# VH-VL binders against a9kqm9: the designs that were tried, part 8

Target 1, 255 residues: a9kqm9
Amino acid sequence: MRIIISPAKKMVENIEALPVCGEPSFIDQTNQLLTYLKSLSYEEAKEIWNCNDQLATMNFERIASMNLKTKLTPAILSYQGIQYQYMAPEVLEKDQLEYIQEHLYILSGFYGILKPLDGVTAYRLEMQAKVNLSDKKDLYEFWGSLLYNKLREETDFILNLASKEYSKCIERYVTEDVRLVTCVFGERKGEKVIEKGTYAKMARGEMVRYMAEHKISTMSEVKKFDRLDFSYDENLSNETKLVFLKGESNVRDRK

## First folded at step 4 (VH-VL; framework fv_tixagevimab)

Design y39
Fold by ESMFold2-Fast, scan of step 4:
Structure y39 (fold): chain C 255 residues (1-255), chain A 119 residues (1-119), chain B 109 residues (1-109)
Amino acid sequence: as target 1 above (255 residues)
Amino acid sequence: QMQLVQSGPEVKKPGTSVKVSCKASGFTFTSSAVQWVRQARGQRLEWIGWINPGSGKTNYAQKFQERVTITRDMSTSTAYMELSSLRSEDTAVYYCAADLEYSSSFDYWGQGTMVTVSS
Amino acid sequence: EIVLTQSPGTLSLSPGERATLSCRASQSVSSSYLAWYQQKPGQAPRLLIYGASSRATGIPDRFSGSGSGTDFTLTISRLEPEDFAVYYCQQYGSSPPYTFGQGTKVEIK
C-alpha cells in the first residue's frame, strides 16, 4: 500500500527537527520547471501563481535565487496548513516516522512526488497551474504518467487522501492491475454528502497519523478510522470510494 | 524564534514628520514582506503599505501615498515607515508585521509604536 | 475597495461555550486570502487563521475557520478564559489595499 496526499501552498524552510533523507525522484524535471520559472517576466509569473502582488513579488525573487541543493527542509515539515497540523509529523515516534517514510507520498506541482523526508526548498506552483513549457500547456501534461508509473512500481494498492486537483495526475492513468481507493470525509445533508474543505483536510492529516499509529496495511483496517467524530458508512462506499461521515455513529457496530 | 521590535513612542507637533523603525530578527529578511498598519484607540486596523526588503519595492494605500515613505536597511534588517505632514487624526498605534514563508497573511507583529500628534 | 462587516459586534458567553463569529465581504473574496486575528487590550494582533481555514502555527485546535465567496466564519468550539478578546477578519486579495473588519468583541458573561 501507498498513500498519496496533497501538498500545501504555505511552506517553511530551515526546520531541522527531522533529518533530510533523500532527494526528490524527479529533481531533473523540477530543474526544468525552475529554469522555466526563472525565464518568466514578473507579469507572466504572477499570472501562473494567481496570487496577490505581495506574494508574487516574494515568489518571483525567491525563484530568481533558488538553488535546489541548498537550505533543504524535509518535505513533511515544510508544508504548512491544517492538514499537516493534524498529521503533526514533528512529534511522530521513530516507528511511526518509518511507517510514513515507507508508505506516504506527497504530490507536488513543482517536485512531482515526494517522500516525507525528501529535501525541498520552498516554492509556489499548484498542480493546476497553466505553464507554457516546451509543448506542454499545463502541469498535468508536463508530468504525464511519470507520477503514476513511480507509484505502480512499488504497489498495486494506492489509498488516495489527496484533493481532486492532485489526484487527477494519478487517477487518469490507473489500469485494472492497480487499485486506487479514495477516502471521502463528509457530512450528510439530506440525500447528499457534502465535503467541507476544513474538516476534510483535518481528517486527511489525522488519517495519516492514525495509519502510522496502528501500522495499517489493509483496506479493512482503514475502514476502522474513528477520529474527529467520523465513522465509515458502508452503504455510501464502494470498491474505489470509502465514505466517512461526521457526526454519525454506526449503532449497529456497537454490541 | 522570529521577532519584530519597533522603536519607542513619539510625541510630535502637527506639520512635522515621524519615522518609526521595525527591526527583524530570527528569519531571512529578504524572504518576508514587511507590512505597516495603524490603529487609533477603539478603531479598526488600517493598512498603510508594504515593502519587499530584498528589492526595496513598495506599495502604499492611496490614502497615504502622498505622505508615507517606507524604506529598509539590509545591513541591520530594519524597515522604516515615515509619515509626513502630521495631523491630530494620525494619532494611533503603528504596527509593523511580517508575512513569512510564502503566506500573505501577517504571521508576526511588532509590539506597536504609539504616535501622538498634539500641539 | 472591499468592505468587511463583522457580526455580532459583541458576543457575551461563558467559558466552555461555542463562539461563532461572522465576516461578510462586500465583494467575493477568494478563500485563499482571508485571515482571522485575535487582539487583547494593549497587545498587537495575533494571527489565528489564514486562507480562510488553515490554523497558524501554535494556534489551538479549538479555533477553526470556514467559508467562501462573501461569507466567512470563525468558530471557537469551547471557550477558554484566555479566548476573551477582540477578533478581526482581513482580506488580502489580488491588489492592495488589504482591509480589516471592524471587529467582534467576545466578552465573558
Scores: ipSAE 0.005, ipTM 0.507, lowest interface PAE 11.2, mean pLDDT 86

Design y4
Fold by ESMFold2-Fast, scan of step 4:
Structure y4 (fold): chain C 255 residues (1-255), chain A 119 residues (1-119), chain B 109 residues (1-109)
Amino acid sequence: as target 1 above (255 residues)
Amino acid sequence: QMQLVQSGPEVKKPGTSVKVSCKASGFTFTSSAVQWVRQARGQRLEWIGWIVVGSGNTNYAQKFQERVTITRDMSTSTAYMELSSLRSEDTAVYYCAADLEYDYYFDYWGQGTMVTVSS
Amino acid sequence: EIVLTQSPGTLSLSPGERATLSCRASQSVSSSYLAWYQQKPGQAPRLLIYGASSRATGIPDRFSGSGSGTDFTLTISRLEPEDFAVYYCQQYGSSPPYTFGQGTKVEIK
């Protein structure tokens, strides 16, 4: 089994609580993207980053001086946001860290796909970015089937904890012999399930930590996730979608 | 350029409500979170609450839960903080601040709105 | 709720000197979720550091943050005249409330 999860827009550098243990698998493709970004004018780069002038200036300066082999931070400590807060990778025990290093992949517009301890530089490049290099019009075209093929050679069971922006680069290539199972963290509103972004990000991070703590390897074990007041709902779930509902207390757990 | 512009100063009687606006420009409002913080003269910053603009999801500090409502209007890129049942101790400068990455720290701040509550 | 305690309350220094400001949390904070702000009279706070150690855009390299767990430090290596202000730490590591420290005033000696 492999777990895929989204990156974050904000990244930090010089976090040394965990060691760098590896190089990104597609560093050559990343180098192509870096060369492309370095060739852009400020206005062209700003349009790709879709951000304000202050963030654009910072990223433009970062790209100009960026070297993919120096000032490296472990990927899982570099991404900042509520998802990574709830994952809390810096407090994982050695065997739990080994679990996520073996099972977890972080998707990335810039790096493609990352193991938690792969060394990265801070960047800004979301998967939906409209790049224009080598006759590729966006990052989905640029990465193509590379990320899916990497996962497929390692497993036939992929647990999706990534947002749709990122999971799309995997979903479009899935064949019948591979199980891609998506976790949905939401609230019931009549016959609908509403997924609120903040709670979903919290739950995705918490699920990774939960899986590491319990050394989970099967779908039946994933279904036992009970943190943050979420509980699995069999009736809303199917073979490719596991629905967890917030606020559905188990009456039988009460004395 | 990114900017947060707040509504002008307010003078209110005890027991009434005040609604402060915070208009965003120069960035993608829908991908931001907007937080509200107040500061009485010579006092510390006090967190009131936040709204995730895209979803409308809110969270409030316990002290304010029964009196504060934070909303947004995506068509005008404006966030609002309404505080009811005003007391003299609510006299403060109220700030909005935007988190552009949903990381919940204050990247950019409005200029502040002075709210004075007196009889 | 995490309570942040800053020390000292007031720090009196001369331009060119090093300022070291402390922020202690009542319980452990993820080091990625502590920020430092500068506030001058009549102005909104200005973000200096986020994630305990990352400088915000446009912030001079004389400002640095460090620490983890419950103990965090803001260092200004060589005070400039414009650095005399009140400094606040904030944790955003727990689900709300996202609490602030009481502030440290850095004033001219």
Scores: ipSAE 0.000, ipTM 0.397, lowest interface PAE 16.5, mean pLDDT 85

Design y40
Fold by ESMFold2-Fast, scan of step 4:
Structure y40 (fold): chain C 255 residues (1-255), chain A 119 residues (1-119), chain B 109 residues (1-109)
Amino acid sequence: as target 1 above (255 residues)
Amino acid sequence: QMQLVQSGPEVKKPGTSVKVSCKASGFTFTSSAVQWVRQARGQRLEWIGWIVVGSGYTRYAQKFQERVTITRDMSTSTAYMELSSLRSEDTAVYYCAADLEYSSSFDYWGQGTMVTVSS
Amino acid sequence: EIVLTQSPGTLSLSPGERATLSCRASQSVSSSYLAWYQQKPGQAPRLLIYGASSRATGIPDRFSGSGSGTDFTLTISRLEPEDFAVYYCQQYGSSPPYTFGQGTKVEIK
């Protein structure tokens, strides 16, 4: 089994709490993207990043001097945000860290796909960015089936903890001999399940840590997730979708 | 085997222009950036500008913006720096340097081109 | 623009001695964007250190770089005859222009 998860927009560098152990699998493609980004005018780059002038200027300047071989930080420590706060990778025990290094992949518009301890430089490039390089009109075309093929070589069971923007690059290529199972973290609103972004990100990070703590490898074990007041719902779930509902349980985990 | 070879020395009169070439061999020219730096006798190195070879995108130091043009020719794997309205203060050795990983550090240097501006 | 000031201007030392060269920036420079070069008479500069502390390919272990913020140091642990040269620091931060220090000459005592 392999787990896929989203990156974050904010990244830090020079975090040395964990060692860098490996190079991104598609560093050559990343180098092509870096050369492309460096070739853009400020206005063109700003349009791709879709952010304010201050952030655009900072990222334009960061890209101008970026080097893929220096300023390396383990990917899992570089991405910042609520998802990674709840995952708390910096306090994982050695065997739990080994679990995520074997099972977890972080999707990335810039790097494609990353192991937790792969060395990365801070960047801004979301998967839905409308790049235009060679004959490719966006990052989905640029990456094509490369990311799926890498996962397929290692497993026939992929647990999706990524947002739709990122999981799309895998979903498009799934065949019937591969199980892609998506976790939904939401709350009931009449006949529908609504995912609130903040709670969903919290739950995705917490799920990764939960899986590492329990060395989970099967679907039945994933269904036992009960943190952050979420509980599995059999009636709303199926073979490709596991629904966890917030607030449906009166029993709390006594940690 | 990575190598940059620059054109030979130039003697120019004030007010004229000079165009220095930098020919790359032994690496993929299209994936590189080429930077230009000069050094007057006994003085510090001074950064002029750079070009991303693939796109042709350039950035120049403010001091040179009105007089310098950096270009490249993909068919000959050659980068060029042209400096106009020459003054005696422009007398220096001009270097090209290639950055293959876009690190902004100067891994591969040309041998230098002496440009002398005298009346 | 960021001004880099090197000190001392000249170091007079004997082979086998330790050389310590300083580079100070007028404003904070990311350690990821500081390099050291060696230049011998009549030659182009040679990259020694990039990212403040990473040795370039083929550079002997006796060369090391350190520092952060505004203060950076190049150390040559035991001078060899071929190490007598001029040394320049360079910042190549997130925005051009990239600037160089004025140089430190390491000469035979």
Scores: ipSAE 0.006, ipTM 0.399, lowest interface PAE 13.0, mean pLDDT 85

Design y41
Fold by ESMFold2-Fast, scan of step 4:
Structure y41 (fold): chain C 255 residues (1-255), chain A 119 residues (1-119), chain B 109 residues (1-109)
Amino acid sequence: as target 1 above (255 residues)
Amino acid sequence: QMQLVQSGPEVKKPGTSVKVSCKASGFTFTSSAVQWVRQARGQRLEWIGRINVGSGNTYYAQKFQERVTITRDMSTSTAYMELSSLRSEDTAVYYCAADLEYSSSFDYWGQGTMVTVSS
Amino acid sequence: EIVLTQSPGTLSLSPGERATLSCRASQSVSSSYLAWYQQKPGQAPRLLIYGASSRATGIPDRFSGSGSGTDFTLTISRLEPEDFAVYYCQQYGSSPPYTFGQGTKVEIK
């Protein structure tokens, strides 16, 4: 079993709480993207990043001086945000860290796919970015089936804790002999489950921590997730989608 | 197919400057980085610097930073390496090489330009 | 800067034999950024291998690369007459300078 999760837009460097252990699998493709980004004018880069002038200037300078081999930070400590705050990787016990190093992959527009302790540099490049590289019009075309093929080498059961922006680079290649199961963390609004927002990000990070604490390897164990006032809902779930509902009206023990 | 053609041999006096050209033909020059490397007789290859042709961004080896300038002219598909304050130790064959379509490898090489620095 | 040391300095072999060339780095080099070049007298270097193990366009399959960390190897499985040349390894991952080894000369016995 392997777990996939989204990266974050904000990244930091020079975090030493955990060691770098390994190199990104597709560092050659990352170098192609870096060379491409370094070739862009400020106006072209800003268009790709789709951000304000302050952030664009900072990232333009960052890319100009970037070296993929120096000033490396473990990926799980570099990505900043509510998802990674709730995962809290820096305080995991040794066996829990070993669990996520074996089972967890972080998807990345720039690096493709990362193990938690792979050494990374801070960057900004979301999977939905419109790049013109190697006759590819966006990063989905650039990465193609590479990320799926790497996961398929290791497992036939993928647990999806990533947002749709990132998971679709895997979903589009899944065949009948591979089980891709997506976790949905939401609130009931009439007949619909609304997932997006801060609580879903919290839950995805907390689920990784929960799985590491309990050394989870099966779908039945995943269904027992009960953190952050979420509880599994059998009626809204199916073979490829596990729905967890948040709210005080949800009972912990459903018999 | 991309081909790189360099300017002819140069004989220079110490303290002067030399400017070597590297003209690309074939595929799109704008998708390339041009690397500059030199080799003195009986010595190893020594990287001097590079230019990203599309953006004009340059990177220089620390040893050469104060003396080397790499430029390009998009209209003529030509890259240039100018080395100033020449010393006898700068006597070498100077090569340009193209990193085609951001492959990060030196895919195509010029034929080399012999630069001799003598008084 | 990263120093690359090649061994042996000279390798004397006959056509048909296997050549094994070593490149050792003074500090760890990502395999993604190690290349091998062939150079004949009076000619520019020719790219053989990039990313430690990927064969460049047009390079015969008798050339192969391997290795990681600080130790890298170029192998020529069956030497042809045109393979007698000087071979250089290069690291191109650390921003400047990209450094080359001192070369291994493969010569006819």
Scores: ipSAE 0.000, ipTM 0.382, lowest interface PAE 18.0, mean pLDDT 85

Design y42
Fold by ESMFold2-Fast, scan of step 4:
Structure y42 (fold): chain C 255 residues (1-255), chain A 119 residues (1-119), chain B 109 residues (1-109)
Amino acid sequence: as target 1 above (255 residues)
Amino acid sequence: QMQLVQSGPEVKKPGTSVKVSCKASGFTFTSSAVQWVRQARGQRLEWIGWIVVGSGTTKYAQKFQERVTITRDMSTSTAYMELSSLRSEDTAVYYCAADLEYSSSFDYWGQGTMVTVSS
Amino acid sequence: EIVLTQSPGTLSLSPGERATLSCRASQSVSSSYLAWYQQKPGQAPRLLIYGASSRATGIPDRFSGSGSGTDFTLTISRLEPEDFAVYYCQQYGSSPPYTFGQGTKVEIK
């Protein structure tokens, strides 16, 4: 089994709590993207990044001086945000970190796909970015089937904890011999399940930590996830979608 | 130990200028952006402007654009905010806050500098 | 300019209770660029939440942020004595200017 999860927009480089262990698998493709980004005008780059002026100015300067081989941070410590706060990778025990290193992949617009301890430089480039490189109109076309092919070499069971923006780069290539199972973290609203972004990100991070703590390798064990007031719902789930519903605390909070 | 340390309190006469400093220590100043914010007693926080330290690029709120200049000195890891043509309404605590590592989140704040404009 | 309006102006609660603070924007604000700060008298603001929902380093998990578009919420699940303070929201997606709300005072009942 392999687990895929989204990156985050915010990244840091001043953390040395865990060692860098390895180079990103598609560093050559990353270098192509870096060369492309360095060739852009400020206005072109800002459109790609779709961010505020301050961050755009900072990133334009960062890209100009970026070196993919120096001042590296482990990927799981570099990405910041609510998902990674709930995952809490910096407090994992040695055997839990080994579990994560073996099973978890972080998807990335810039690096494609990363193991937790792969050395990265901080960047901004979301998977939905509209690049224009080598006749590719966006990053989905740029990466093509590379990321899926890497995963299928290692497993026939992929647990999807990534957002739709990132899981799309895998989903479109899935064949009959590979099982892609997506976890949905939501609450019931009439006949439908609604995912609230904040709670879904919290749950995805917490699920990774839960799986590492329990050394989970099967779908049956994933279904036992019971943190953050979520519980598995058999009736709304199927072989490729596991639905976890948030309990009554959300109902009480709306009063 | 990462910190921002601001210059001490100032008492100024109307019509003069004040220059407040914000010294960074314990982190890489060159990869930061600094915003300046003020707060008069009992009032809301009011944004003045920002500087991206590496390039020296600045943006100012329209209200301050003709009177404020934000600069930095790379050799001393210090950002500055100079406000001219002071009026009693400029009496406030002035804060610097830093976004480190290209995140657009202002995790580090100076202790504040009280500027009193007497009339 | 984007105007941020906070409500209520004052929230009077006891330790152990849940606090819910609102911040409404005059125009849509990307959730990536909304922050919440705590400020106590005589002190600099302390960043609690950035990107609408991400806790800053060292912030206890009783603080949470949520929302999108024009409606954002800061929740303190169980008030501790040290949580009685003024809370400000800030948008930093549109510049110039970045703008702050007028504040919500959380005071002991």
Scores: ipSAE 0.175, ipTM 0.625, lowest interface PAE 4.8, mean pLDDT 88

Design y43
Fold by ESMFold2-Fast, scan of step 4:
Structure y43 (fold): chain C 255 residues (1-255), chain A 119 residues (1-119), chain B 109 residues (1-109)
Amino acid sequence: as target 1 above (255 residues)
Amino acid sequence: QMQLVQSGPEVKKPGTSVKVSCKASGFTFTSSAVQWVRQARGQRLEWIGWIVVGSGNTNYAQKFQERVTITRDMSTSTAYMELSSLRSEDTAVYYCAADLEYSSSFDYWGQGTMVTVSS
Amino acid sequence: EIVLTQSPGTLSLSPGERATLSCRASQSVSSSYLAWYQQKPGQAPRLLIYGASSRATGIPDRFSGSGSGTDFTLTISRLEPEDFAVYYCQQYGRSPPYTFGQGTKVEIK
């Protein structure tokens, strides 16, 4: 079994709580992207990042000086945000860290796919970015089936804890002999189930931690996730979608 | 322990200038941007401008553009905001705030510097 | 320049109650560039939420942000004594100037 999860836009460097243990699998493709980004004008780069002037200037300057081999931070400590806060990788015990190093992959527009302890530099390049490199018009075309093929050679069971933007690069290539199972973390509002982005990110990070603590390897074990007031709902779930509901009732009329 | 420490309070006469410092510690200053914000007693936060530390590139709010200069010294990890032609309405607490690259969120704030303009 | 208008100006509540604070922009703001800050007397502002819905490091899960376009909301699901403070929204869109709302004071009833 392998777990896929989204990266984060915010990244830090020079964190030494965990060692760097490996190089990204597709560092050559990353170097092609870096060369491309260095070739862009400020206005072209800003359009790709789809961000404000302050952030665009910072990223443009970072790309100009970027070296993929120096000042490396373990990927799982570099990505910041609520998903990684709930995962809390820096305080995992040795056997739990070994679990995620074996089972967890972080998807990345810039690096493609990363193991937790792969060494990375801070960047900004979301999977939806509209690059124009070679004959490829976006990152989905650039990466093609490469990321799926890497996962496929290692497993026939992929647990998706990534957002749609990132899981899309895997989903489009799945064949009948591979199980891709997506976890949905939602809240009941009347008769509808609504997934809130913040709660979903919290739950995805917590699920990784939960799986590491219990050394989970099967779908039946994943269904037992009970943290953050979520519980599995059999009626809303199926063979490719596991729905976890946060406690019922948005009732303000309790006295 | 990443933090920003600002210079002490200032009392200035109208028509003079003031220069407030903001010293960074515990993070890579060269990879940050620093914004300056002020707040007069009982009023809203007002954005003054920002600087990208690595390049020295600045941007200022139109209201302040003719009177404000933001600079930095990378050797001392310090950002500066200088405001000239001071008026009584410039009396306020001035804050610096920094972010790390790739975030655009300003999550490290200085303690504030009170600037009082009186005759 | 984008004007941010917060409502209500003052919200009087008791510990344990839910607080809902609104921030309305004079023109559309990408949710990626909307932040919420908490400020207590004599202190610098503290970042709570960035990107409209992303909680900053160390911020308790009772704080949440939502919204898009011109309408944004900060929710504190269950007020604690330390949450009584002034709250500001800020937009930091593609082009400066970046602007703040006028603030909402959450005060103890």
Scores: ipSAE 0.016, ipTM 0.590, lowest interface PAE 8.2, mean pLDDT 87

Design y45
Fold by ESMFold2-Fast, scan of step 4:
Structure y45 (fold): chain C 255 residues (1-255), chain A 119 residues (1-119), chain B 109 residues (1-109)
Amino acid sequence: as target 1 above (255 residues)
Amino acid sequence: QMQLVQSGPEVKKPGTSVKVSCKASGFTFTSSAVQWVRQARGQRLEWIGWIVVGSGNTNYAQKFQERVTITRDMSTSTAYMELSSLRSEDTAVYYCAADLEYSSSFDYWGQGTMVTVSS
Amino acid sequence: EIVLTQSPGTLSLSPGERATLSCRASQSVSSSYLAWYQQKPGQAPRLLIYGASSRATGIPDRFSGSGSGTDFTLTISRLEPEDFAVYYCQQYGSRPPWTFGQGTKVEIK
């Protein structure tokens, strides 16, 4: 089994609490993207980042001086955000860290796909970015089937804890021989399930931590997730979608 | 330029409520979270709560949970913090801060609103 | 709840000197989730460092952060007149509440 999860927009550098243990698989493609970004004017780069002038200035300066081989930070410690706060990777025990290093992949617009301890530099480039490189109109075209093929070499069971922006680069290539299962973390509102972004990010991070703590390897075990007041709902779930509902468990069922 | 502008100072009697506003400009309000903290004179900053603007999801410090409500109005790009059942010890400067991309580092701050609770 | 204790309470130095400020947590804090702020009288705090060591936009390179686990440090390599202020550390790891230290006042000698 492999787990896929989204990156975060905000990143830190030079964190040494965990060692860098590996190089990104598609560093050559990342170098192509870096060369492209360095070739852009400030106005062109700002349009790709779709952000305010302050963030654009910071990122433009970062790209100008960026070196992919020096001052590297482990990916899992570099990404900041509510998802990574709930995952709490720095406080994982040795065997739990080994679990995520073996099973977890972080998707990235800039690096493509990362193991937790792969060495990275801070960047801003979301998968939705409209790049114009090598006759490719966006990053989905740039990466193509490359990321899916990497996962398929290692597993026929992929658990999706990534947002739709990132899971798109995998799901469009899935064949009948591969089981791609998406976790939905939502609340019931009448006949509908509403997934609120902040709670979903919290739950995705907590699920990674939960899986590491319990050394989970099967679908049946994933269905036992019960943190943050979420519980599995069999009636709303199917073979490709596991639905966890917040606040729906009976007190009796939780004993 | 990103800017947060808070409402003016308030003087309130014990037992009443106060509602402080925080108006955002210079960025897409819907892509941010708004944090609320307070600071009594000469004391440390104390976290009150947080709202994710796009979803409306809130989290409150347990100390304030039964007295505080944080809301936002998308049409005016304004966040609000309402604190009820005011006590003298609630006298403090109240700050809002923009949390870009939900990182919980306080990227941009409002100027602060002095709330004085006395009779 | 995580308690942050800053030391010293007051640091009296002259311009041009190095300032070293400490922040100690009551339990382990991921270095990804520690920030430093500067506050001048009558002003809102200003973010200096996030993720223990990353400088915020516009912050001069004389400011640096380091540390992990329970011990974190803010260093100002060569004090400028505008650096005399109160400095606060903040943790924002795992779950709220986010908490702040009591502050270190850097004052002119």
Scores: ipSAE 0.281, ipTM 0.747, lowest interface PAE 5.2, mean pLDDT 89

